# VHH binders against o75319, part 204

Target 1, 181 residues: o75319
Amino acid sequence: GNHIPERWKDYLPVGQRMPGTRFIAFKVPLQKSFEKKLAPEECFSPLDLFNKIREQNEELGLIIDLTYTQRYYKPEDLPETVPYLKIFTVGHQVPDDETIFKFKHAVNGFLKENKDNDKLIGVHCTHGLNRTGYLICRYLIDVEGVRPDDAIELFNRCRGHCLERQNYIEDLQNGPIRKNW
Key: E = the ipSAE of ESMFold2; O = the ipSAE of OpenDDE; V2 = 0.75 times the mean of E and O plus 0.25 times the DockQ between their complexes.

## First folded at step 14 (VHH)

Design ie30 (framework vhh_4orz_3)
Fold by ESMFold2-Fast, scan of step 14:
Structure ie30 (fold): chain B 181 residues (1-181), chain A 120 residues (1-120)
Amino acid sequence: as target 1 above (181 residues)
Amino acid sequence: EVQLVESGGGLVQAGGSLRLFCAASGFTFSDYSMAWLRQAPGKRREWVALITSGGYTIYADSVKDRFTISRDNAKNTVSLQMNSLKPEDTAIYFCARYSDDDIGHPFDYWGQGTQVTVSS
């Protein structure tokens, strides 16, 4: 299906790199077939994503796709030089422990393999906000020891939009630290 | 235009099994993730199982290891196999199309539902 995700147009396509980390968040890119339903200024294709990252003088080394769908774009729409990882997560509920640990393993693996460069981990769900913000903040809290409120503030500021799902915010602030598996 | 039609509900004894079917029309079925939700009397509607176009599944804790969601993209059908049924599984079961919208509605279309009643 070629219908545009609801309120997708309301959100900034790509945020800023989160200082002190390798993360950058963005909303889902939409393949060419969606462009018939978009004005030129609304388009955000996989190509547009890479152009916007370059405009910030940054380079992507990994894309983590958190959507529970494959209809928006195909991995083949991305440059062959950038690894793509799909972690299926369902929106609206807090990601389960299996999903959280899969995300942490992917991030840790990337950082280990990219110690000698400054390439970024691009993370997105449909709007690049709730699932994306939750998992990035979860990583910062559990692995990097960042205080929950500081992690959330950093994400909100760099994404240009605040986490909207109260259950996600509550879990980050008051939920248990996920230590291992 | 979009239609989802459920069937297969009924009355069963605790420990029994039922298989629900959903026939989809009016959209490219193979592009969308699909779901089964349920609503018991006086309770909020909740999802129990989801399946992606490629067959990746996820289940609510309450039904894990008892229910199996599957799909047939050639027939535009999604199914729910329900085993080891419990009285608390009594509900109207709905088939739904998953929108993947974190901000608005997570499901954009669903059917009228099919009643499942489990006797103790």
Scores: ipSAE 0.739, ipTM 0.873, lowest interface PAE 1.0, mean pLDDT 92

Design ie31 (framework vhh_4orz_3)
Fold by ESMFold2-Fast, scan of step 14:
Structure ie31 (fold): chain B 181 residues (1-181), chain A 120 residues (1-120)
Amino acid sequence: as target 1 above (181 residues)
Amino acid sequence: EVQLVESGGGLVQAGGSLRLFCAASGFTFSDYSMAWLRQAPGKRREWVALITSGGYTGYADSVKDRFTISRDNAKNTVSLQMNSLKPEDTAIYFCARYSDDDIGHPFDYWGQGTQVTVSS
């Protein structure tokens, strides 16, 4: 399991909070066993994630892990005070309606239970880009009525990297609004 | 060296069943999600089933309720049980290691494939 994802080092570990939302996006943290393959400045462990969020004067209230793997870190590597939700999402393909529904319900539930604080929903896939950006933008478009191009621009700016998969971008711009089951 | 070797393919009548096997070596099998993909004549390769290290499974819509993916971490084997086979399931079936890379390749190693032919 110590194989580092291709181009993982090319991406900023943590983006900035998306203004007007509770979202913050980041790339997958890597547990200690990966550190032998990394220079000290390249390390991004679960502990490093929380330190970087704190450095931005933000606090995580939920982590949504979109990876279709369990090899990068364990939920037990996270502080017990922060809920962890796994939504297995296959890369390269547009997430199916069931996955979109699960994501929307998790976000809506968090917002309802956290009305009296300003804690963030941290969302990641392997690079914190395509699956992460798609689901966050899909939520903003379908639930909050944000225009597709505005949602994409906001995500790209705050993540510090642009969505790369054309099928994801095309679905966000021209695809149907997803309804609840 | 990572190696994936498929077996179990063959000719079967519509409505029949086949079980495919994949033997993995050269890596810590229990750490990785594994997949079955297929390529039908004249079509592009598509994934059909995925299983995580902990046993969570996913299926393409075309095979849901007919195919079952499973794994044996002690034997470094992933299997695909195919029931209610249809002529449109005719394809070369590939075992693959899932990298979870949505920038580059989502699968970083493939086997050579095993042919499944379903006659009407």
Scores: ipSAE 0.685, ipTM 0.852, lowest interface PAE 1.4, mean pLDDT 92

Design ie32 (framework vhh_4orz_3)
Fold by ESMFold2-Fast, scan of step 14:
Structure ie32 (fold): chain B 181 residues (1-181), chain A 120 residues (1-120)
Amino acid sequence: as target 1 above (181 residues)
Amino acid sequence: EVQLVESGGGLVQAGGSLRLFCAASGFTFSDYSMAWLRQAPGKRREWVAVITSGGYTSYADSVKDRFTISRDNAKNTVSLQMNSLKPEDTAIYFCARYSDDDIGHPFDYWGQGTQVTVSS
């Protein structure tokens, strides 16, 4: 179905690159079948995503899709030149260790293969906020040694919206470091 | 318009098995992830298992390796196979449509539920 996610219109389509990292966060793009339910200024298709990133003078090298659904857009809607990775992540609960490991592995692999360019890792869930912010911050804390409050502040500022789920924030601030393999 | 109707609940002895069914109508079933939740007396509803349209599954730790969620997109049905049942599994089991919404409620529709009672 082409039902618009609740409050999807309330969030900025694309944030800014997080300085000192290769991350950029955005809300889920919606394929053309959703456009009849949207005003022209509300549309955010896969094409619109790439146009907005180009307008920031950035380029995507990987998209990580954290949604637990395939109804919003198809990988085929993306340019073939940009790798797409689906990590099915259930919302509302803190992502499990397996999910955290998959995310870290994908990021590390991308960075290793893209040392000689400045392409970005685009990360999204439905709103580009809670699951997205959690996994990006978890990576910064666990792998790059960033202080939890600094990681959260950086994400909030660059996304243009603050992480809303208190259980996610609590885990980032006070939870254990996930030492995956 | 959206309706979810559960069946298959009942009384079973510890170590036994039950299979729950959910018949969905009023929406394009194959577009949505589906879930089973449960509510024990005096507790809030908690998720048990979720399945994507393509069959990827996730389980709560308490039921992992004992329960299996599956779906039949041609029949608009989602099922929960429950093995090695424990008294702690006693609850009303609800079928739900998963909205994938981190801001609002993660489930936007659910059924009336079916009672599962596990005796020791």
Scores: ipSAE 0.756, ipTM 0.878, lowest interface PAE 1.0, mean pLDDT 92

Design ie33 (framework vhh_4orz_3)
Fold by ESMFold2-Fast, scan of step 14:
Structure ie33 (fold): chain B 181 residues (1-181), chain A 120 residues (1-120)
Amino acid sequence: as target 1 above (181 residues)
Amino acid sequence: EVQLVESGGGLVQAGGSLRLFCAASGFTFSDYSMAWLRQAPGKRREWVAAITSGGYTSYADSVKDRFTISRDNAKNTVSLQMNSLKPEDTAIYFCARYSDDDIGHPFDYWGQGTQVTVSS
């Protein structure tokens, strides 16, 4: 059977849009086959994701999936109108420079192509917390010039949960700026 | 009942090669990413390599360009080809199922390990 990630139920499905940015973070949606293991109030399908974004009066223009698996949902479970980008990242590891570069390029490309709208970049890993928070904060620090502690605080507040991986936090606070232009 | 059984470890000289195998059973192997980790005496267990169900691979910096991870979904096996072995590669090597849970533990099942010893 389809096994639900440990502690997945403990996390808010979707955070709030991060003010001053186009980012919104969420935990991984689970396709319909997982619903047999969930109470109705625990369900968070791809459809539920889009309903929750709409309830915030926001609209997704891109989903970046950072998970190192394809078992939770398929791209075809998403509306055809929303581009999907997979960037495979291994959890517990600080993403390497190539991965950081891919993320930055995807964000910059989206922003260039979406100048005339206010659509959001949705970013998720399994819990929408560590890999997700790291890459969003890394972008804000390296590209937007945000101070590390301010980026982390903004992410934590908007996600509704604090970054938990100490190696990720340490790299954001004290690691080198990755100039991947 | 999930089972992971490693084999292929042994003693080799520096610069040599070994190929490790992991036989998986008790779950739908093709649904899961798989990984290799290692633990040297007195050190923490460290991640070495991972492979997705579709064959995308990732490596730790210490083994990049020397090790190659591969899998055979029809046979429920994952393999690690280790080239240009160094004394610092000496460790017990573990096969693990990758859960993609980075809050708790990213690996939910492990084998018993296979010993690799690299002499100078």
Scores: ipSAE 0.765, ipTM 0.883, lowest interface PAE 1.0, mean pLDDT 92

Design ie34 (framework vhh_4orz_3)
Fold by ESMFold2-Fast, scan of step 14:
Structure ie34 (fold): chain B 181 residues (1-181), chain A 120 residues (1-120)
Amino acid sequence: as target 1 above (181 residues)
Amino acid sequence: EVQLVESGGGLVQAGGSLRLFCAASGFTFSDYSMAWLRQAPGKRREWVATITSGGYTSYADSVKDRFTISRDNAKNTVSLQMNSLKPEDTAIYFCARYSDDDIGHPFDYWGQGTQVTVSS
């Protein structure tokens, strides 16, 4: 199905690199079949994503797709040179510990393999906001030792939109640090 | 015309099993993830399980290892196998289409629900 996600048009396509990290957040790209439902200036295809990253003088080395669907675009729509990782996350739920562990493992593996370059980890859910912001902030808090409010402020500023889900914000601020087994 | 029709609810004793079914029509079923939610008397509707078109599943902690969600894309059906039922599982169970919109409405179509009552 070619249904445009509600409020998808309300969000900036791509944020800025989060300084001091390898993260960049964006909303889900939509494959060509969605374009007849969009004005030209509203289009944000996988190709548009890479053009916008390049315009910032950045390069993607990994895409982590947090959506609970494959209907928006196919991995085959991405350049063959950029690894794609799917981590299914249900929206409205704080990601469980297993999901948090998968995300941390993927990020740590990327950083280890990319010590000699400055390539970015691109992270998205449907709007590039709640699930995306939660997992990036959770990584910064648990692994990098960033203070919760600092992590949230950094994400909000660089994404250009504030995290909206109170349960996600509450877990980041007051929840336990996730020590993966 | 999108329709979701639940069936399989009923009265069951604690420790028993029940299987719920949801028949979907009016859309390309294989394009969408599907979900089950429940609402107990006097409580808010809570999420139970979701399944992607390819069969990846996710469960609420309260039902994990007891409930199994599955689907048949050829028959446009999603089902919920409920084992080791407890009185606290008593609720109206709803089938929903999952839109993956976590800003607005993540469940854009709902069935009418089917009542599950678990006696102690």
Scores: ipSAE 0.693, ipTM 0.853, lowest interface PAE 1.4, mean pLDDT 92

Design ie35 (framework vhh_4orz_3)
Fold by ESMFold2-Fast, scan of step 14:
Structure ie35 (fold): chain B 181 residues (1-181), chain A 120 residues (1-120)
Amino acid sequence: as target 1 above (181 residues)
Amino acid sequence: EVQLVESGGGLVQAGGSLRLFCAASGFTFSDYSMAWLRQAPGKRREWVALITSGGYTSYAKSVKDRFTISRDNAKNTVSLQMNSLKPEDTAIYFCARYSDDDIGHPFDYWGQGTQVTVSS
């Protein structure tokens, strides 16, 4: 289906690189079949994503797709040179430890293989906000030792929108550190 | 017009099994992830199980290893196999279409539900 996510148009397509990290967050790109429901200025296809990243003088080296659907775009819509990883996450609930582990493993593997370049890890869910912000912040807190409030502030500033789900914020601020089980 | 119609509910003794069915129509079923939710008397609706178009599944902790969600894209059906039923599984069970929306409601259509009663 060609149903556009609620409030998808309300969010900036792509945030800025999070300084001191390799992360950049964005909302889900929509394949060409959705464009009949969008004004030209509202379009954000996989091609548009790469154009906007290039406009920031950045380069994607990995896309992590956190949506629990495959209807918005296909991996085949992405350049073959950029790896795509699907980690199915359910919206509205804090990701479980297994999902957190998968995300951390993917990030650590990318960083190990990309020591000699400055390519970014692009992360998105449907709005590029709650699941996306949670997993990026969880990584920064658990792996990089960033203070929870600092991680959240950095994400909010660079994404251009604040994390909205209180349960995600609460877990980041007061939940246990996950040890990469 | 999107329609989801549940069946298979009933009365069962603790430790027993039931299989629920959901027939979907009015949309491209194979494009959407599907869910089962439940609502016990006096409680809010909670999700139970989710399945993607390709068959990846997720379960609430309370039902993990006891319930199995499955789907048949050719027949536009989603099913829930419930084993080792407990009295606390007593609820109205709803089939829902999953929107994957973090901002609005995560489910955009649901059926009318089917009653499951587990006696001790």
Scores: ipSAE 0.743, ipTM 0.875, lowest interface PAE 1.1, mean pLDDT 92

Design ie36 (framework vhh_4orz_3)
Fold by ESMFold2-Fast, scan of step 14:
Structure ie36 (fold): chain B 181 residues (1-181), chain A 120 residues (1-120)
Amino acid sequence: as target 1 above (181 residues)
Amino acid sequence: EVQLVESGGGLVQAGGSLRLFCAASGFTFSDYSMAWLRQAPGKRREWVALITSGGYTSYAESVKDRFTISRDNAKNTVSLQMNSLKPEDTAIYFCARYSDDDIGHPFDYWGQGTQVTVSS
């Protein structure tokens, strides 16, 4: 059967909007079939995601799903008004340059098409922490010129949890800037 | 209950090919991404290939143009085609179920492994 991801319950469902950006990070929503294994207060379905975003007086304009699986929820479980983009990323590894470029391209395209509104880019992996935090911070560093430590601090504070993978943190702090093509 | 059983390993000369098979049982195979990992003597276990339920694939740089991972969801089987084998590919090859856990362990079940030996 469908199993709940390890330590998924340990993390806040949704962070806060990262000030000065259009990003909001969250852990993977779980479709209704997972709710049999969860207490009511532990549930975090696609519907719950949108309710929590609304409670913050925010609106999603794009969801970027970084998981290397399709078992947690289906795009059809999301409102038709919110575009869904799948970028397959392997956990535990720093995303490769092709993946980083795909993420940057998607973000830049969204921002260009949504300059007349304040809708958010929602980004998640399984826990909304390592792959999610890496790609958001990488974008802020490489595209927005944010200092690495400032990007990481902003992400950690707004997500409510600190990036845990040391290889991801080291790449952000000391790795090369991945310039656009 | 979950079982992963590898086969197809053996001795092959450098430049040769082998095809590994993994038979999965005890879970809904089509719900999970699957992986092949290997462990050479005295080294850490490393991943070589991953495949999603829909067939999207990823490869370690060392094997990228030589190995091909594939799956048959109707038969609950994942396979690894290994071409242009090198002595450095000598290892025990493991089939694994990918959990997509980024905090702890990325694989929650492994097979017993199948030995691949590449002679020079």
Scores: ipSAE 0.724, ipTM 0.872, lowest interface PAE 1.2, mean pLDDT 92

Design ie37 (framework vhh_4orz_3)
Fold by ESMFold2-Fast, scan of step 14:
Structure ie37 (fold): chain B 181 residues (1-181), chain A 120 residues (1-120)
Amino acid sequence: as target 1 above (181 residues)
Amino acid sequence: EVQLVESGGGLVQAGGSLRLFCAASGFTFSDYSMAWLRQAPGKRREWVALITSGGYTSYADSVKGRFTISRDNAKNTVSLQMNSLKPEDTAIYFCARYSDDDIGHPFDYWGQGTQVTVSS
């Protein structure tokens, strides 16, 4: 299906690396079948993603796809050198503890296996904003001990767009820390 | 155009079971995640179950362990099996197409709904 997500064009394709972390956030890449509905400057394919990351002198070591769909691009559209992980995450609601745990486990696993390099964890949902920002900030707060407002500010600044969902922001600021154990 | 038609609603006793069906047409059904939502009297419409094109499922906490969503991509249908029904499950149940949009509306098309009434 060639339906472009609502307001997808309104968001920057790729943010900047979040300093002091291995995270970089972006909106969902769209496979070739969507290009007929896009102007050349609006295209953001999987290949475009990697070109933009390289232009920042960064390298992806993992992509975490948080969308609750498989229609936008296929893992086969990604370079064979970059692992792809799907964590089906329902939008609009705060991710449940199981989803939060899966995300934390994936990040911790990547960091353990990549101590000797500076490769990034690329995280995206449909707009690379709400689910993406929530899970990255949740990780920074719960695992790295970052203050909630500092985590949110860092994400907003580096993504180039502010988290928009009030329930996500409220959970980050006032919700319980999700300890793995 | 896109059309979603629900069936299977009715009156059932607490502890009983009911199966809802949704027939979809007018789009490539196998490309989209599908949902069941419900709206009880005086409450907001809430989602209860979601299923991806490949069959991964998610459930609202209120229905986990009692409801099962399934789909048949060859027949363009999505179903909701409801077990251990409670009076609190009384609502109009809607079939919806999931847009995966965190910014706008999460569902872009709905059916007209089917009434489920659970007596105590």
Scores: ipSAE 0.771, ipTM 0.886, lowest interface PAE 0.9, mean pLDDT 92

Design ie38 (framework vhh_4orz_3; at its last look DockQ between E and O 0.83; V2 from the best seeds 0.83)
Fold by ESMFold2, look of step 15:
Structure ie38 (fold): chain B 181 residues (1-181), chain A 120 residues (1-120)
Amino acid sequence: as target 1 above (181 residues)
Amino acid sequence: EVQLVESGGGLVQAGGSLRLFCAASGFTFSDYSMGWLRQAPGKRREWVALITSGGYTSYADSVKDRFTISRDNAKNTVSLQMNSLKPEDTAIYFCARYSDDDIGHPFDYWGQGTQVTVSS
């Protein structure tokens, strides 16, 4: 099965770099086998991802894949030059503390190892919106001290789509500050 | 067509164990994450366990350490071992295919379900 994720076609493939951060969000790229189900203008492959990043005059230094599946593409579909990290993140619920910790640990490690360059952390789930937006915003709030509404607005504007799941929004706005790790 | 057929449900006394089975067909089973949902009387359907094609597992807090999900990609089966059963585990249990969809339903197919009843 090369089932295209529901409404995946309706989302912009790649957002813009979030100013003042190292983040860029995108929807899951799909390996070539999915292209039989897609019109040419709907295709967004791992190669297309890197071409679009290059067109923005940016460079990826890490991809964090938040999907709870391995069917969309394989790490070997990516250039050897870009590190890849899978964090299996259950959707439709606020990510648990273990998942949040793994994400923060990965981001902090990247920033330490890349302090002398301007490479970006690419983050995606299936649509690059809800799980992606939540974890990026959770990092900005907990680690960088950004106000919840400012983090959400920044993500929405740069992704080009609004974070819409009410339980995520409520947790970001009114939930406890998680310990920074 | 996608088909998911559950079996192994029944009546069991509190503290007992039960093993559920799911036979899958009509899709490339090894490409998909799978799970178990349950629906208790008067409650909304909830997921209880998930497993990726590579064997990574996740559990709802209410069943953690008591339930074990497993899969056999060669036989296209998913199993749920349920130990230390409690009356609150009483529900219809559904084998389900995980969509990983952020917008739509998190599961895109499920079976007819199998009843599990835990008596006190």
Scores: ipSAE 0.746, ipTM 0.890, lowest interface PAE 1.1, mean pLDDT 92
Fold by OpenDDE, look of step 15:
Structure ie38 (fold): chain B 181 residues (1-181), chain A 120 residues (1-120)
Amino acid sequence: as target 1 above (181 residues)
Amino acid sequence: EVQLVESGGGLVQAGGSLRLFCAASGFTFSDYSMGWLRQAPGKRREWVALITSGGYTSYADSVKDRFTISRDNAKNTVSLQMNSLKPEDTAIYFCARYSDDDIGHPFDYWGQGTQVTVSS
């Protein structure tokens, strides 16, 4: 069967909206084929994702999937009303400039088209932590002018877990600003 | 049981080309991203190339524009075309399944490897 990512069960399924932003981070939901390897209370399906978002009195307007695989779930498992964007992002390494640009472009496009609502941009990788946190923070730093430490702290607090990879943290804190165009 | 079997390694001169093959079995091949790893003597194992089930590819900087990864989902195979080979490309090359695990190792299975030696 499908391999469950290491420590996936240890991470909160869904974080909280980041104040002052439209971002919310979550771990990857898993399709039904994974359920046989999980206790009922450990299951987190695409449907569960939307239920949890609603429990927070929020609504998803876009899902950005940063995983470099398609084994976790299918876009067809999501409601048709919520756009799905895949940005294949290699794990464990700092995303390249092209990936960063793709993410920024997607976010800016969403914000431009959704000025009349308060729908959220849901972002996830496998654990919804490292790649997710890096790109969200990169956006806040490069586009919104947020201090790196403030961006990292905000993400960590809202996600309920801290960025774990030092190379990501180091790049956010000391790396160059990436062009927004 | 997951099985990955590499072939195609050998000795080549600098500037030469080599094509590696991998046969996969024991899992739904089309569901997984696949890749190639390599390990040179005295160095850490490093990823070389990745390919998603749909054919999206990524390469390590050291091999960009020289190596090309491809796959055939109908045959459960992955290939690595290596051009303009350099002595520093000398390593054992492993076919690997990319699980995208962000906490543990991002590759959860790999083969026994095939030796690639590039002479100067």
Scores: ipSAE 0.903, ipTM 0.950, lowest interface PAE 0.5, mean pLDDT 96
Fold by ESMFold2-Fast, scan of step 14:
Structure ie38 (fold): chain B 181 residues (1-181), chain A 120 residues (1-120)
Amino acid sequence: as target 1 above (181 residues)
Amino acid sequence: EVQLVESGGGLVQAGGSLRLFCAASGFTFSDYSMGWLRQAPGKRREWVALITSGGYTSYADSVKDRFTISRDNAKNTVSLQMNSLKPEDTAIYFCARYSDDDIGHPFDYWGQGTQVTVSS
């Protein structure tokens, strides 16, 4: 249905590219049927997403959708030229190892196949904050060797909003590195 | 107008099985992921199983391989098959609509619950 997620309007639609990475984070786009409940300036459709990315002089090469639902928009609402990957991720709990490794494999595969371009990996959950921030930071810490506090700061600054779930922050700072299945 | 009504709870001996049912109304059922939560005596409410509109499932570690969630979109129902029941599965079981909200509550509606008691 057409129920708008709680506080979805409180968050910036799209963050900035995270410097030194291929990541850009955003909140879930909402298909046309949701626009009846939104003022024109509040709308953020799949089309609006691509327009905002273009306005930053960036280009998406992959979208990773972490939501545990398909009610917000359909993959068919996206341009055919941009691959879409769904990783059903349960909110509120720290993502399990299977989910973390799926995310890492998708990112590594994209980077290997896109060595000759500067296209971005767009990552979103419902608000583009907690699940999104956790998995991006987990990748930077585990794969790129970034210090946890630096990864979190970089994400917060570029997203324009701070990661809110304390259990996610604690796992990033003090939890084990996930290096294999 | 959202309503979720659970049934199928009861008393069962350890090692036994029960099947819970949930009838949903007041919303487009096939648009939403659905779940089952439980609250054991003296403990917080916890989720045990989730199912997306297309049938992808997720389970809490405590019930994995013992419980199976399923749904019938034509009948607006969710069910939970519980096998190899243990005394620690004793709880009130709630059917819930999954909001997919990371900021607020992960579930936005749930029913009155149905009591499951496992003796041993």
Scores: ipSAE 0.809, ipTM 0.904, lowest interface PAE 0.8, mean pLDDT 93
ESMFold2 (binder alone), look of step 15: mean pLDDT 85; pTM 0.861

